VHH binders against o14958. Designs and how they scored, part 23

Target 1, 349 residues: o14958
Amino acid sequence: LNFPTYDGKDRVVSLSEKNFKQVLKKYDLLCLYYHEPVSSDKVTQKQFQLKEIVLELVAQVLEHKAIGFVMVDAKKEAKLAKKLGFDEEGSLYILKGDRTIEFDGEFAADVLVEFLLDLIEDPVEIISSKLEVQAFERIEDYIKLIGFFKSEDSEYYKAFEEAAEHFQPYIKFFATFDKGVAKKLSLKMNEVDFYEPFMDEPIAIPNKPYTEEELVEFVKEHQRPTLRRLRPEEMFETWEDDLNGIHIVAFAEKSDPDGYEFLEILKQVARDNTDNPDLSILWIDPDDFPLLVAYWEKTFKIDLFRPQIGVVNVTDADSVWMEIPDDDDLPTAEELEDWIEDVLSGKIN
Short names: E, the ipSAE of ESMFold2; O, the ipSAE of OpenDDE; V2, 0.75 times the mean of E and O plus 0.25 times the DockQ between their complexes.

## First folded at step 8 (VHH; framework vhh_7aqx_2)

Design T04 (at its last look DockQ between E and O 0.80; V2 from the best seeds 0.00; counts 0 for: pae E 3.4 > 2)
Fold by ESMFold2, look of step 8:
Structure T04 (fold): chain B 349 residues (1-349), chain A 124 residues (1-124)
Amino acid sequence: as target 1 above (349 residues)
Amino acid sequence: QVQLQESGGGLVQAGGSLRLSCTTSGFKLSRYAFSWFRQAPGEEREFVGAISWSGGSTDYADSVKGRFTISRDNAKNTFYLQMNSLKTEDTAVYYCAASKYRYFDYTPSEYDYWGQGTQVTVSS
């Protein structure tokens, strides 16, 4: 969506012991910024003011939705923060119904608007027609699940919906109650299929029917697919999770012809190697992170106008990048597989 | 159906220890704040302690601070109250409670779900 000029209307509420119960009860979805104390320092005050303006703009854009926007000062309202269970100053929390979700992505208006719009949806999208099946099939760069159930009252559908709440909005959950849709997707009653990003064929989750806990465990064990896209709404979470190891990182600008072609090669490599549990490639589209391009180019000593693939050690700030000469064609899938094999065997650090 | 059930009460000598359990069903443990209350005969229910939805924040009544500890075990769908250095004044029926809101509070009227209670008797 296009962002309007901020109209100056105050929409973000400061929470205190006096008002928090009324505010929390008013909205089914709240965006809550648990901020550090605002010091008298000019620089920190301006940084806080910028975040305030982002929240006010998001509140303006989404004013037609039933979403509340609030702040809690970590020092002035320390007792309130304790009662609410917030433990990281500077964090943004989203309260949806009885769930609390920590947002640790880019604090930007467009990122927050999209994140919140995804959260106001039900955790499971119901597919009832062949046209909706086609829309489902076009989603390729997300983990997605789909199940066939008797009805919304099915205990197995309820378990599926509860599992979906665990992963909303990052993992897409779908369901159908329609036998025609199930036939089109080759789904059996109470079966759930798991789609890894960029793969044509799903994995039927074993041992149907499932409890919520079995579904959550399966998804957690499969959250690092062979190829995944880094997203602004979870970028610090994703990067932090990989802090204990070596990561294969691929930069490919999808809007650039060479980047698009390299991404297609990466998809083929991923499809041919989906059985390798040691392989997980993190794809980064530099267009998703315009403020980080210069930082990455300097840190890794690479040029992001061109496709790049390398090994990054987040512990000792070391990286090694595959040589792709300017005057040659992109590597073939076979050449890339050979390089990956050398990385995984330890021949390349 | 949402249910809370306390267990682990009984007789214990002053200075002793006891652990109460609150087993839950129909609850998502990670979504609710939980509290322990107690009621001596002829008295109103009083706050003992609480644990936040995240499990990272606890608070206790002054009378039990340093002696009682609240914890949770999500795998067993259970909350605990570890009571050490028990005094005869700790004799009461102990209740676990949850609110339909994700914050804890100190007054019984803020809580929507209650267990049946478990008797703790501390003998001299």
Scores: ipSAE 0.313, ipTM 0.759, lowest interface PAE 3.4, mean pLDDT 85
Fold by OpenDDE, look of step 8:
Structure T04 (fold): chain B 349 residues (1-349), chain A 124 residues (1-124)
Amino acid sequence: as target 1 above (349 residues)
Amino acid sequence: QVQLQESGGGLVQAGGSLRLSCTTSGFKLSRYAFSWFRQAPGEEREFVGAISWSGGSTDYADSVKGRFTISRDNAKNTFYLQMNSLKTEDTAVYYCAASKYRYFDYTPSEYDYWGQGTQVTVSS
């Protein structure tokens, strides 16, 4: 995706006591950057400008969409900030209708554009054709849900739709009103299936039909997969979701033969250990994070041209990585499992 | 379909305490800013206190600071006004209000939904 250069038009507005009411009432979708005070320090100023430019570019790209972009200085507009209830400086919030979504991903124009485009869509995608079913089935690396309902007017669908709003756009919700599609996906009326990333079979959520609360609770309880792909749009949120202060991290480039093979082995390991609530492997495809590759290589002292798996301390970024000799084959599933077991038992840390 | 209903009002002696509740329906509590207002006979409706959509911030009128506290329970779709050290001048009809634009304000006209009010009488 090629982004245009900044065209010189400022589209991001500084929110203040003078304009905040008008702005908040005007936009159904509003991006709000709640930023720390900008000091006279040149470095701080530059950092702020970089963030501003990103937002300007996003605003420019999405100009044809009815999206507002604003910034709030936490210090200059402290009273306003209090009224707005924002308390985490440096955060980007998306206000959609009555929903407030915190963006906790890579602050990059392409990432934000994609994120916002996803968010503009309805919380539930309706599947009504074979092609759409195929598209649905191709999604393997993220959590997805699908439900079969009588119609759009069904109270159970409405509940499902409301539940979807809690997780949009991070978790995709799908629905069908078509009996043929339902049959293809082995769905019963009012059934909702939960798909964990890289798992072969979905989990039918128990005790149908469901309330909004039941669905939300179920998803929250199952939103940490055994194997999950790190996404730029939620990378910080994912990283904060550590287990016991650590992450098991696997680097593999899917587009590379060795990376692909390694990923397949990881998938197998995950499938074999999906019942272990203490296991969560974070898969990172370097291709998704081209700007971070050098940083990770330096920080972890690893070569990301090769598959890697290690344990990372989330506090100090200290890490231990599995030895994978260059002249040897990739580790077997058994070898990986043994290594993971050693990590989980504390032998490797 | 959005509704607000106050409860917990009544007669209390000066120096006493009272807890008002505002029960909401038709919307998610966590998405709205809420405020308490009060109106004494012959007086204008005045701001008492507010809580943000996130619950992370509150504000109070100077006349009630240190005595009144606003809290919320999302699970019960209810937010509260705890009134301590009540004074005779606190006598009023108390109203809860909701703002759908993610900010609380000190002006009544900025709120979209209102309760019917509950009478609070503080005797000397």
Scores: ipSAE 0.741, ipTM 0.904, lowest interface PAE 0.6, mean pLDDT 94
ESMFold2 (binder alone), look of step 8: mean pLDDT 82; pTM 0.842

Design T05 (at its last look DockQ between E and O 0.81; V2 from the best seeds 0.00; counts 0 for: pae E 5.5 > 2)
Fold by ESMFold2, look of step 8:
Structure T05 (fold): chain B 349 residues (1-349), chain A 124 residues (1-124)
Amino acid sequence: as target 1 above (349 residues)
Amino acid sequence: QVQLQESGGGLVQAGGSLRLSCTTSGFKFSRYTFSWFRQAPGEEREFVGAISWSGGSTDYADSVKGRFTISRDNAKNTFYLQMNSLKTEDTAVYYCAASKYRYFDYTPSEYDYWGQGTQVTVSS
């Protein structure tokens, strides 16, 4: 995204007791930054100013959408914050209808714009043609669900739609009312299939038809796929979801031929090992995180010009990386599987 | 239909305790902010206390601070008022209220949904 220069209009409203009711009633979608008090310390002031500029740019880019942008100072407006019920200073909250969503991603204008654009869309995408089935099948790097229902008025579709709202925009929910589409996807009436990233075969969610609560619980229980892409919009939540204090991390730049090949090897390993509940590989495309490349290279003592796979301790950033000699081609799927077995057994830590 | 129903009111001697419950239906309980109000004869409805949508923040009228405790149980769709060290001035009809907005307020007009009320009578 090419962002314009700030045009000088203030669009981000500082909430106070005087104005908050009118602002909260005006917008169906509200982006609210509940920020820490800003000290006189220049580092803290600069960090806040940079976040404020990010919000102003996002508000400018999205000015033609019905989205409000607000800030609440945790100290100056402590009484207001108490009324609003926010309990994490420095957090960004999205209020959509009667839902509150905590944003756990990178505080960057392009990340926020795409996140907010995804939130203003319907929570469920309807598939009604062969072309749309093909587009659905091309989505490989997201958790996605698809269901077949009688119509938009079906109580089972309504439950599915409510479940989708719970995970929007992180998990993609699709539905069809077309018998031809359902046949092509081997879906029975009121059946929902769950797709793990990078797998060709879905999991049919058991015991159809479902309540909202049953769908939500199933999705929550299956949010640790064998291979996951780290995304800027949920970066901190994904990183917090470790296995026994570690992550198996793979760097593969999708746009680079060696990175692409390594990613294909990772997909094969994931497909061959999808039944191992102890395996979850976190794939990081360095192109998604250009400002972190130098930090990762220094911290992990690795070269991100090349594909890498290793084990990272989430607390102290200790790490161990698979040796890939300069003269050799990429590891085979079998070599990766052997290394992974050593990691999971504790031989590598 | 959106419904709120209070229970647990009654007669109690001064210094005693009561626990009021507000059972709700017809909306997603975990998404709403709830408050307790009370009304003595000839008086306006008076704020008693509130709990945030997350359950982490509470606020109380000065007259009840330290004596009343508010809680919510999202699994039971129920909002509670624990009333300890009751005084005769606590005698009133107690109402639970829900806001369609994500904030609590001290003003009754800001609340869209009300229970029918439950009588609390504190005898000396």
Scores: ipSAE 0.130, ipTM 0.641, lowest interface PAE 5.5, mean pLDDT 85
Fold by OpenDDE, look of step 8:
Structure T05 (fold): chain B 349 residues (1-349), chain A 124 residues (1-124)
Amino acid sequence: as target 1 above (349 residues)
Amino acid sequence: QVQLQESGGGLVQAGGSLRLSCTTSGFKFSRYTFSWFRQAPGEEREFVGAISWSGGSTDYADSVKGRFTISRDNAKNTFYLQMNSLKTEDTAVYYCAASKYRYFDYTPSEYDYWGQGTQVTVSS
């Protein structure tokens, strides 16, 4: 944990009818915690304090950025909440310009800092060098898009940029105006390629050139990968994106040789089954969630020191896991496919 | 280039219903808050109702609460005012308004864009 200690300065402001207009007009980027009423109950108070401290720490770390941090009490400021359009208590909203983004990830200081830093950036990253191309190509874990356009003044680029705003910072949008870069990436003018996580080849979005709406629609239709990495910044959103009330979950530590090997097998399975719309595997690297490892081990009764794959019911967290003996080799792709098929058919539930 | 256009106004008998539409263009519909106002002859423009950017929150003037409902359709860039149980005192020119702010407000000055208005007449 590389975070500084709280310095004792309160930076998070309570939003009220008296100050909300001023605050909202003041900040181009505003982090707003819409929280439940704080009762006299000690547990509730402690929970609130924990959230507040996280926000204070984030505010402290990002003090040099022009970011506002506010809280809205759902009960005390019910009228204000109504005016602001917030209806889900316990939610964190990021107001960026005229955009409202709901943060549905791990409420942790490091996660929030990274999330906000990403959000401060332009919605489209321009690639203009070989090194940047290489960096782009190394991204395999997440959805990414890249388009080739005539210039930043192109109406099609502008549409692309507008589309990117819909998904920032969860999906990365890249663009190039360089013919050499385009050639290297096999991009034609006004073409946008969509990269599904862990897939070998991108999909050229059909019917170029594109409007903003066409791009947004395409991404929405393809935003559930066959294999996706669980991210702290969107973990709850991802979890809510279940298929038929279940998640196929695979735990693998990429930094571990066995985990790495298992992940490679999973990638192969995903590639072989990418055309199946009913298949979505959620890969969780325990290293991304150090504080949740013990909880998952307890909840699912599994050992996360080794690779695991199972089916989890999203409603009650009931789960069934594939038997992987310690003294045996990791499952083959075929064995995993068979197991997944059994899950999808309802044989395993 | 921003446009708001009301439609659906007309003559209706007391106790009847009318649905107004406000079609918008020239801005990101999903990012705006919307309101309906009305103005009777010789009176000031008054707040009727509003809907939040998310559509999850609405508020109404006390005089229309329980009778009027506002909704929005982002796909159509249109928001609506469903008026039920109309009264003669509901007779006015109805205006739709849009605000770039993340909150709706009850005062006209907080709204950036306005429609031309549509006449609603409720006869006894």
Scores: ipSAE 0.523, ipTM 0.820, lowest interface PAE 0.9, mean pLDDT 94
ESMFold2 (binder alone), look of step 8: mean pLDDT 81; pTM 0.825

Design T06 (at its last look DockQ between E and O 0.84; V2 from the best seeds 0.00; counts 0 for: pae E 4.1 > 2)
Fold by ESMFold2, look of step 8:
Structure T06 (fold): chain B 349 residues (1-349), chain A 124 residues (1-124)
Amino acid sequence: as target 1 above (349 residues)
Amino acid sequence: QVQLQESGGGLVQAGGSLRLSCTTSGFKFSRYAFSWFRQAPGEEREFVGAISWSGGSTDYADSVKGRFTISRDNAKNTFYLQMNSLKTEDTAVYYCAASPYRYFDYTPSEYDYWGQGTQVTVSS
């Protein structure tokens, strides 16, 4: 949706040593911009003003939510920044309860609104009906977990909930207390299933029941799926998580018929090759990154109006792209697998 | 049930070194900032040093800066005070402290959780 025009009302509070304790106590969820000193340089001042406007707009859109919006000047409030433990100037931090989350995504109003709305929600979504099971099953492009527990008072449910807090909002955690739902999902008491994106079958996490630590460790060890979607809210973290200095990148616009079909071919390739630890395909939907389309087209010398797959060197942005003739059908899964094999063996780089 | 316990105090000759440890339990150690304070007889508790929840930010009282180093080990739920070039005026009971508000501060009233203290005595 289109965002409203900023109405000019100040909602973002400048923190100082005098007011920060009151503000921290007032809000369970706080969006804090730890910004560089604003200099007399006009370029730096304009960049700061743009980010300030983004935060004010987000605060306006979310004004009916219990979310605080604040700024901390890195130089003017250096002692406060030390107290709060913020060490990277220009970063956005989200404080939820006793957690501090560094935001590693695009500093844009729509990205921040969705991110904060996800953080307002409970870390675990409860599934109690067949309709909710169907909604759960339709989620294919996220890592998701689901567990069956006796009740919300179960120590095993509480451990699961604590683990979910660690990964919120990036990984979706679900639970049921209903035996009918558990049967439909083939879940045993205190069992947790882990769903890798785009795969047909989940993995039952071994050695139930689990501690929070065991659940967190398992999820951390399984965060590199064979096929994953690049998301604006974590794009810089995902990009830095390369394999042997490269990314295999696939552009497919899901809303376009050719993009949709290409994505379905990518899913088939991923399912058939999920046992290959050297394969991780990063799917980018250009609709998720409208401001970056022109940049990518120029940098990679490709046309994003069509599906594309290539390999990108993370150090110098050098890239090689699979040739897909304009008048042919999309590559078959076998053709794509052959190209991927050539990439992984070093014949293409 | 939050617990903090100091160890490593004792008698040391001026110019010597001593390392204090504070072991903790009953909370998520990695989410909290921690501080060391000290109290000489007849004096108020005074700030010695602090370390942020991330470990990337530290601060020290002017009287100990350059001689004392605070550090933390999240794997052991423990933080430390390395005390070098000790002086007679460093003689005090040393306390470790944690705040439920995820920030450190320079005043004792900001801290809810305290250890029992460990005596450090520096002889001339």
Scores: ipSAE 0.248, ipTM 0.722, lowest interface PAE 4.1, mean pLDDT 87
Fold by OpenDDE, look of step 8:
Structure T06 (fold): chain B 349 residues (1-349), chain A 124 residues (1-124)
Amino acid sequence: as target 1 above (349 residues)
Amino acid sequence: QVQLQESGGGLVQAGGSLRLSCTTSGFKFSRYAFSWFRQAPGEEREFVGAISWSGGSTDYADSVKGRFTISRDNAKNTFYLQMNSLKTEDTAVYYCAASPYRYFDYTPSEYDYWGQGTQVTVSS
C-alpha cells in the first residue's frame, strides 16, 4: 500500500470522561490506543508522536469508512480506562459493536489498515460460485472454516456466524447455502469443516449440528497448527503462544526458489507429524517483515538469504539452528524430521 | 429474553461471609461488564462493585473495599460477589446489573439489565 502524505488534519481524538459516551454511540467501529503518560522527556515525546502519526495516517486512509480513532491517556483518564477495562498500556483495542478486540501485531499503518478493513467485513463470507470456491481452496496458510447450511435464516448458521465473531479477523469463516458448492466440497447439511494450514484434508467437526459454544471451543482447541505462518497483524500474540518456552522457527522466502523448496519440505514434515500436539513450527517469510530482517540476522547470527530452521528460547532469545551446508542441497524431509525430534526430545536446545 | 438472576442471599451473623451469584442469559456474557448494587430500606440504590468485560479491572465502593470481591466465570455465564467480614450496615437487597456498552458505571441509570434482587441480612 502506498500511503499518502499526512495532510495536516488531526483525526485522532483524545477520549475522556466528558466525551466517551458520545464517541461510543457515534461509531460502530472504534480504534482505541491506550497509551502511557507522555512525559516531558524528548525521547518519550518523540516515541508517542511516532505512534500518533501512524494512527493519523490510518485514519486519513480510512476516512471514507465509518471508523473512529481515539487515544486514552492512562494517567489522565485512569478512571475511564478502568471503566472500559483497559489495563495494559501501549495496547490498541478495536471496539466493534459489543465486541472488543485487542490488536497485538506490528504497529504499522499498512498492517493496521489491512486489519481494520478485514474487520469491517462480515464475519462470514458466503460462497455461491465456482470462482469463489477456487478462491477458498487457494487459501492454504491460515486457518479457515466452511459450513453448509439450509439458509441464512437457519439457527445453525446463526450459531456459526456468532462463533465467527469470536475469531474475526484472524480466522476466516466461510459458508454456503448452495447444494452444488456443498457437493464439491463434500459438505453435508449443517456440517462444518476445519482446515488447518497447509494440510490437504479438512477435519469435519464432530457431532453436528453445532452450537456457538461448541464451535468456539473446537476452534480454540485447534488454533495452534503444526505449521503456521507468522503474520504481522498478530505477530506478538503468535510469539506468546510458545510451547514449553520455545519456538521452532523456520525462515524461508517463498518468492525464492530455495525458500520455496524448503517450505515444501517443511510442509511435508508438518503433514507427517500433524498428530503430534507438541509440535508447532513457526514459518517466517522475511518478505513479510522487511524491517526485522537485519535484527533477526544479528540476534540469531544467521543469514536470512538462505532457508533456516532453529529453536528459539522465548525468554532470552537464545537459539540453536540446524546446520545446512552451503551448497545447493537442502535438507531432506527425513533429515529435517530427525532434527525436529532431537529438539522435541531436548537433545537440541 | 435477557435474564439476570441473583442467588446466595440470606441471613448471616456479623463477621460472617456470603457469596452471591448472578446467572445470566440472553446476551453475550463475555462482552459485557457487570456490577452489583444494593438497596437498604428507605435508602437509595448504591453502587457496591463492578467488573470489566475482560475481568482485568474491578472497582468497589469505599465501604466494601477489602471485604468484597467480584469475579466472573464466562463459561457459566455467571459473576459473583464474595462478601467477607460482613457488617450489619451491609444489610440490603442486592442487585446484579449488566452494562450494555462494555464498560461499568457507578450510577444505576447507566445499566439496562437488572436482576430481581436477593435479600442479605446481617445480624449483630
Scores: ipSAE 0.300, ipTM 0.720, lowest interface PAE 1.4, mean pLDDT 92
ESMFold2 (binder alone), look of step 8: mean pLDDT 82; pTM 0.837

## First folded at step 9 (VHH; framework vhh_7aqx_2)

Design U01 (at its last look DockQ between E and O 0.79; V2 from the best seeds 0.00; counts 0 for: pae E 5.1 > 2)
Fold by ESMFold2, look of step 9:
Structure U01 (fold): chain B 349 residues (1-349), chain A 124 residues (1-124)
Amino acid sequence: as target 1 above (349 residues)
Amino acid sequence: QVQLQESGGGLVQAGGSLRLSCTTSGRTLSRYAFSWFRQAPGEEREFVGAISWSGGSTDYADSVKGRFTISRDNAKNTFYLQMNSLKTEDTAVYYCAASKYRYFDYTPSEYDYWGQGTQVTVSS
């Protein structure tokens, strides 16, 4: 994404008790930064200034998209913050229609622009052709759902669409009204299939047809895949979702031949262990985070020019990494599974 | 889109307690700021108290502060109004309300969804 130079025009509005009702009602989609009080501490001031500049640049790029950009000082506007009910300083909230979405990803202009553009799309993508089925089937690294319904007027489709709004833009929801598409995908009327990333077969969500609440609850119970890709737009939320105080982290650069092969081995391990609720491998493609490579190499004392797998303690950031021989031999799926068993049992820490 | 249904109203002696419930259907209450209002005969609808969409922030009318407590149970799609130390002046129809703008306010016109109301009568 090619960003212009910031043109110096103020587009981000500071909310106060005097202006907030007009501003909040003007836009159907609002990006609201609920920020820490401005202090004399230079680290905090610099962090705020950088985030303010990011927001101004995002607002400039998206100025023609009817998206509002606002900020609220948690202390200066404490009475307003009380009315708005925000409970976490430093968070960015997206108000879309009657939903509040907490953005907990990398605070970067390109990440925010893509996130907001995805969010203005319809929550459900309609599949109506064989070509679109093929495109759907190629998506392997996202949680995705697909349902077959009589029409867009179906109460069951509307329940599905409402459930999709809850998870937009993080989880991909698809629907078809076409019997041919449904047959190709082995979907029964009013059935919804849930696809965990990298798995061979979907799960038909039990007890069709469903209410919105039943769909939302099912998806919430299945949000931690056995193998999941770390994404910039949700990196902090994903990192907060640890298992027993640790993350099993795998670095695999998909564009590199060794990284690609290692990722294929990780997929096999995930497929063979999808029934283990205590296992979730966090895959990081270093190409997604070019500015963090040097930081990770220094922090974890590893070489990201090669595939790596390790365990990271979320409390103190201590880490232990699997020793992969210098002969460029990648571990087999069995060797990875043995190492993972040692991690989960506490033999490796 | 959302339907609000109050329950728990009735007759109570002054100094007593009563708990009102407001249950929703259609969309989850976790997305709305929620408020209780009341209306005595011949009076305008007045603010009683509010709870934020997150549940972390509440506010109350001065006349009920310290006596009434609002809470929410998002798992049950239910809001509560615990009313203690009731006075005869608390006699009114109590309404639950939700706003699509995710902030609570003190003015009835700021609210888009209303329940049918439940009668609370406090006898002397």
Scores: ipSAE 0.160, ipTM 0.658, lowest interface PAE 5.1, mean pLDDT 86
Fold by OpenDDE, look of step 9:
Structure U01 (fold): chain B 349 residues (1-349), chain A 124 residues (1-124)
Amino acid sequence: as target 1 above (349 residues)
Amino acid sequence: QVQLQESGGGLVQAGGSLRLSCTTSGRTLSRYAFSWFRQAPGEEREFVGAISWSGGSTDYADSVKGRFTISRDNAKNTFYLQMNSLKTEDTAVYYCAASKYRYFDYTPSEYDYWGQGTQVTVSS
């Protein structure tokens, strides 16, 4: 993405008790930076300015969209912050209608632009053609749900749509009202299928038809995949979702032949172990994080020009990585599985 | 649409306790900031307390601070008003309210959805 330079126009507004009601009514989508007080310290000021510039740039790029950008000083507007329920300084919140979404990803202009663009879209994508079915089927690295409903006016569809709003844009919701499409996807009336990332078969959510609460609860219970892709827009949230204080991390560049092959092997291992609730592998494509590659290489003492898999302690960043010979052969699924088993058993730590 | 329903009201002696519940239907509780209001006969509806959408923030009227506590259970789509050390002046119809803008405020006009109310009577 080629971003423009800042044009010098301030688009980010300070939110206060005086203007917050008007601002909230004006914008259907509001990006709100809840920030700590800015001291006279030059370092603190510079850090704040860097964040502000990112927001200004995002605002500039999205100027043609009906998106508001505001900042809230935690000290100056403490009462307002209390009213709005903000308690984490340094956080970015997106207000969309009656929704508040905390952004816990990379605070970068390109990431935020994409994130906000996704949020502008409807929470449910309707599938009505073969081409759209194919597109749906090609999505493998997201949790996705699809439901078949009688019509847009169906109470069950409405519930589904409401449920989707809880997870947008991180989880993708699809629906169809077309019998042909439903048949192609083996969906029954009011059935919702849940697709775990990289899995071949969906899970039919039990006990249809569903309420919003039932759907939300089901997704929450199943939102940690056996294999998931780290995404910039949720990288911190994902990282905080460790199991027993560790992450099994796999680095693989999908665009690289070796990375691709390794990823396919990894997918196979994940598919073979989907029933293990203690297994969650975090796949990181270095291409998604060009600015962090050097940091990871240094921190973990690994070469990210090659596929890597390791266990990382989330507390102290200590890590152990699988030894992969520098030859033409990647680890087999069996070798990976054995290594993972050793990690899970505590043999490797 | 969001529907709110209060429950738990009744007659209680001064010094006693009641717990009111507000149950949300149609939409999940987690989507809203909530408040409790009360209205005594011949009086205007007044703010009692509020809880933010996340549950991380609460506020109370001075008259009930230290005696009343608001909490929420998103899994049950219910938020609560625990009323301790009740006084005769606490006698009123209690209403729960929700804001579509996910902020709570102290004036009734800032809320979009209301329950039907539940009567609380505190006897001497």
Scores: ipSAE 0.517, ipTM 0.818, lowest interface PAE 1.1, mean pLDDT 93
ESMFold2 (binder alone), look of step 9: mean pLDDT 81; pTM 0.832

